# Designs tried in a protein design chat: VHH binders against Glucokinase (glk). Part 3

Target 1, 317 residues: Glucokinase (glk), of Thermotoga maritima (q9x1i0)
Amino acid sequence: MPKLKLIGVDLGGTTFSVGLVSEDGKILKKVTRDTLVENGKEDVIRRIAETILEVSDGEEAPYVGIGSPGSIDRENGIVRFSPNFPDWHNVPLTDELAKRTGKKVFLENDANAFVLGEKWFGAGRGHDHIVALTLGTGIGGGVVTHGYLLTGRDGIGAELGHVVVEPNGPMCNCGTRGCLEAVASATAIRRFLREGYKKYHSSLVYKLAGSPEKADAKHLFDAARQGDRFALMIRDRVVDALARAVAGYIHIFNPEIVIIGGGISRAGEILFGPLREKVVDYIMPSFVGTYEVVASPLVEDAGILGAASIIKERIGG

## First folded at step 4 (VHH)

Design s15 (from a18 with S101T K104E; framework vhh_ozoralizumab_d1)
Fold by ESMFold2-Fast, scan of step 4:
Structure s15 (fold): chain B 317 residues (1-317), chain A 122 residues (1-122)
Amino acid sequence: as target 1 above (317 residues)
Amino acid sequence: EVQLVESGGGLVQPGGSLRLSCAASGFTFSEYAMYWVRQAPGKGLEWVSEISGSGGDTKYPDSVKGRFTISRDNAKNTLYLQMNSLRPEDTAVYYCARDYTYGEWGSEYDVRGQGTLVTVSS
């Protein structure tokens, strides 16, 4: 019995990455290319296929998993639309790549792929009840309960970034106010930093960034580590929003583990320490000690490992 | 402000060794994971090695594992790549890169330097 190798494709608007992954989740090879969306979908698909063949050259890797942002049809392998790919409308991505590579291709939403990556290769190993959040430009989430991915009636469940945590909070792109994503995403943090400049222009955040237009979550957390008052105020708002959302997920799903990844999770203990403390303030006493809150161990490999895990979920493994 | 300057490349015979250096400035070096990535003619950016901010954890693809060693000196804000048993297929421009993107999903490389050319030829 030969050991199965997996191919994971992390499809982004600016770059895409293709990884060759062992059955136990080790990255064996990884190649990144500019997406160049402006060159049209046929060019993008061709270059993805070429990179798949480059990564799998000399290897027996018959399956490809692709995590895609936006609306997808997982059964038929179609990308209906994506904010990152404005010219893509009902693109039969898996069929196009299968024709070009000779491989069997599987498609999933990128946030669902993230929780599958945690289940198969990450901090979710050995757990049947997992809540996962990815804190990036937006906030995505996924849930595994009783060992199965929670997809809901129409396959669109687990929109964890859109739970309301501040009823009088910022407008969310979904059309309501105070969603977790509107408060705790990288986009939300950049907005708070731009809005705060007039009152808090002397903050270390802006000195580290060089200008309010360049200020982002990295500068915020760096300034917070140095005790900057304005940075700590925004950090505390983000922590409170996350704690309220996580408390809600604990009450609803009774998970063994809550895994948080994405760019914002790179802040480390300046975020996770206060978060773990604050969650306890918002849960019923009976839930204390029933869960762990951890950073994703997959970090920069989360997209590729998530994509590869689609294969394991679809064919069993 | 942020700068990464690679050095140490050159022409080397198969089986030879090279040590690459990357001088970092404009950020708190110890707080970032760092990477070496390479680009061979006509190919994409291939991941070569990774090191955590503390230097406690390192990762390598199978193609270089056992031959290449990544290390860092946080006091000197310098990243290193020791390359041994070099092969013709190691010929590429080598870049050091920083993982600093808090807003993105998946793998992100901040490649700021011009790179350093390594040519492995007889």
Scores: ipSAE 0.415, ipTM 0.761, lowest interface PAE 3.2, mean pLDDT 89

Design s19 (from a18 with D99E K104E; framework vhh_ozoralizumab_d1)
Fold by ESMFold2-Fast, scan of step 4:
Structure s19 (fold): chain B 317 residues (1-317), chain A 122 residues (1-122)
Amino acid sequence: as target 1 above (317 residues)
Amino acid sequence: EVQLVESGGGLVQPGGSLRLSCAASGFTFSEYAMYWVRQAPGKGLEWVSEISGSGGDTKYPDSVKGRFTISRDNAKNTLYLQMNSLRPEDTAVYYCAREYSYGEWGSEYDVRGQGTLVTVSS
């Protein structure tokens, strides 16, 4: 294959980022802008296009991959709707960007893009059976089986964050109770910290954060690392929820590797050590030793590398 | 609360050097990864460098690798960017940024300051 530079667009509700990526997955340039969804879809699309041209100026980069949250039509390049863009309905995103940039644009769901990033540039390289989770503000997931992205009948499969792990647990934004996302996301952790403040006021979490309103997952895991009982209590709840979900994915997909990324994965072994131990409690004996549970090596670049990997998946090589 | 104050910018000729500083307050500096990002007139925030909380790991895009060096002094709550072999295209307002939260790393830079202008010309 010729040397080709890839453009990856990571589209978020608060910010979007555009990266220029080498064929082998190195970030050559990265530009971030506020999304400003309140300015309307035409303004957002225009600024994405301008940023694509800025990043690719003087470069041989004819293809753009864009990862979008929500429901997408990958064949026609349409964002049907997105939780980050409540006023976007059936937006022909790839056509609009192609018109403005002169480039060929490919669209995928952001969580599917994440597992593709792992397949092409990350811990999934060399694996045909991959489960990937991204633990951020919400929880997304993607699956590769037999070397193919699992999309399902209507292209909306692998909503891994919405499996029920606590039947009588917290309400999820999807409208059901006890989803993995409602227990183990950064949003869920912030909720537990706010709810726990009255009883656990003296916890190191609140001392590190300075106030209960500012307490987040980073403060929780830092306090847990120091042996704080309340932090360990919430950590254990998150680990149990993740272990139940991962055990379910192991039973359903029989993966070679389970890759966990997103901001929360940066907690490291305070999360991964207990998680690996707890998963064994929830799987059938025949699955013991058939998988690895690892942190994403792509880290903060996962969104851009995932988006760029859409190009490799659609074109090949 | 969280405050980041950049300094050290100025006018410099092509091939010259500058050292930028960022004074941080309102958080436990050593526990957060820090970034330098820049914005040229009419353009977005371009990632320039990254450093882990301990200072043990650094990352750079190819455009500045070998020319720019990020460092930190956790005792002084200060972040630095040593810029060598400056080019006209390095002209921009430079901002230091903190990682925001575990849910938002990389996609959202916590840019708080006014930045420091670097002009590479004549």
Scores: ipSAE 0.484, ipTM 0.788, lowest interface PAE 2.9, mean pLDDT 89

Design s20 (from a18 with S30R K104E; framework vhh_ozoralizumab_d1)
Fold by ESMFold2-Fast, scan of step 4:
Structure s20 (fold): chain B 317 residues (1-317), chain A 122 residues (1-122)
Amino acid sequence: as target 1 above (317 residues)
Amino acid sequence: EVQLVESGGGLVQPGGSLRLSCAASGFTFREYAMYWVRQAPGKGLEWVSEISGSGGDTKYPDSVKGRFTISRDNAKNTLYLQMNSLRPEDTAVYYCARDYSYGEWGSEYDVRGQGTLVTVSS
């Protein structure tokens, strides 16, 4: 018998990707296109639908999962609004895609899709209590408790990147100060490196980058591995912010596992070693040893696998 | 300055073979996972293969698995794609790409090369 295949759509402001995924989470085909938000929502939706049909041509793939940034109505399949799509207001995305593709389409927030990807295909397999963070240009997260996605009263809960970790810290794009995202995102690291240049211009970070404008998280962690003091200082600030946030999640959710993905997680043990140590400083003794802190195994496929996992979650596996 | 230069494309008959090369410069090649992606006329960028920085791990979509082999020579800063049993549907511009290690989780490619055209026809 032919086995069911899944279609995952990872919708970003700059690019979108469509993957054909096996029932066990293997990527069979993947196509990426520029989103071109400036061309309007009708053009974007049409090109998403065309890419879905391209990826699924000749395949038994009746279901599509789509992870979208911003506020969504998962039951009605509507994108209410998104900072990445300023002209999108109450867009009936799943209806529009179903009409164009003939497929059943499911919608979820992209950060919630990430934790579902971990639950179904990643490090969260076999766990009923999961906290997941993605550390990229921004910080997103999601929570699974008792085996079910935590969405809250209005379906907008688990905004894990916006907990305050430095009360007098940097401004966040959400309009508050000191959010985890404002301290530990790739964007935040770039800002710290640009601001630090006057005092720390002799740092290895700037030599590796070639200029302060080009300095990013990769140069910071590469310099930190070589023992650069300025790089280690910024690394320690990022670790402290993450440890405070993770400690809060441990106290609130009592998870079995905390999974961290996104580009920053590729730093590896220069980040995870100090993070695991520092979390213990901020939790009650009763929580010591009740959780693991691990890197996402899904890496670059996390968006597509997360989107495909929406299907498994909605149809019961 | 980061540069990727693809070569080795050309016209080949169905069932034939080609070996693509990508010369990398301006970064520490061994620290980056590398990809081959392709684009047929009017289509998006399709993932074709990936290889870890060490060369120890490789991944392929089912459409090319068993036919294509990705490899790298870190001493020469060069990425390769051995393509066997070529089919008309393999006709595309092939691009060498590096991962973006510290970008967004959904973005895999910071640098994309100029491309090399592979045409499979009788």
Scores: ipSAE 0.441, ipTM 0.778, lowest interface PAE 3.2, mean pLDDT 89

Design s22 (from a18 with S54Y K104E; framework vhh_ozoralizumab_d1)
Fold by ESMFold2-Fast, scan of step 4:
Structure s22 (fold): chain B 317 residues (1-317), chain A 122 residues (1-122)
Amino acid sequence: as target 1 above (317 residues)
Amino acid sequence: EVQLVESGGGLVQPGGSLRLSCAASGFTFSEYAMYWVRQAPGKGLEWVSEISGYGGDTKYPDSVKGRFTISRDNAKNTLYLQMNSLRPEDTAVYYCARDYSYGEWGSEYDVRGQGTLVTVSS
């Protein structure tokens, strides 16, 4: 009767979204609810299942893909732990949702889901060698090489946000100093803005934000577009950190394309222009012209399309 | 300060039309994709419509496609939703939202306003 449709679940700490997606990546329906992590895992799982059924009502949608932050066991469908869900320990998420929905459920790490979304529906279409970064509250990444997701020996590979770009830089939540995430994430930018207030209180960043406590990456890039020197200093630090990391990925993976998404990618050419220029300073001459650095075209749909792409990757396997 | 102020809701009969407006301020409006989302009693926030920053691309779920039209006036920082052939199931509070926050990854709309109530009388 109707064509097969895909269900993608983007599971966040504050909200979760469930989308009904066509085989070619068109979002047909999308519903968002508060996660309410404080109410316990059983309540969260029940509400995810209810939303899956709401979105798929009357549709031929037998498969669900879920992108989850943190450590996951993709084979067994288990969320081992996540900083966004402190009470979740070895939660058999796919089994619980399959029981409640009657559907076949697939799980993947959210950053790996992002690169799969790019491969199936985004800027990675037609490419067998893809590096993807998502720049948000933290920094995640995923790699496709020879058309296959790179997961490593224990399925935990491609932690691209934790490469060291400033050896004497800020502490990272992973326990080391100077990781890309500690310098170029939205959390890192907020920290730099709070720390810089005493010396740079006259910056446009703080005028746009109204207070140093409210200052974030949006205010920084808005001020940088107006030529604010302090904002440009932080922008340049972020660009240098990203350029060093991207150069490393180019040397290691020899990708056709480096795709950058996440909230910070909304900054646009004030980030991407200098980034493309600076990457060249850090790569060997033989790599010049072998790659493109682009913003994710999926942006607002990235989580849902990433989650749905898990199904495409897993169907037939 | 980012502000989104919705208006234009009201009571209409089935088959009627309404035009909603959203006045945006405190950010560079043309650089953001914008959404209309709605919430009926007891339901989650349902995506209704999407428009790219410069207005070239629009998206709709099948439930409203052909009946609703999203548009924007970047010179006036205003988002619109033209709703035709309204049905009782369209009854909801309608919010405009900007998409993809600079700090958050992916799973929520940046909804700032009080919304505007649309009631389709049966």
Scores: ipSAE 0.328, ipTM 0.712, lowest interface PAE 3.8, mean pLDDT 88

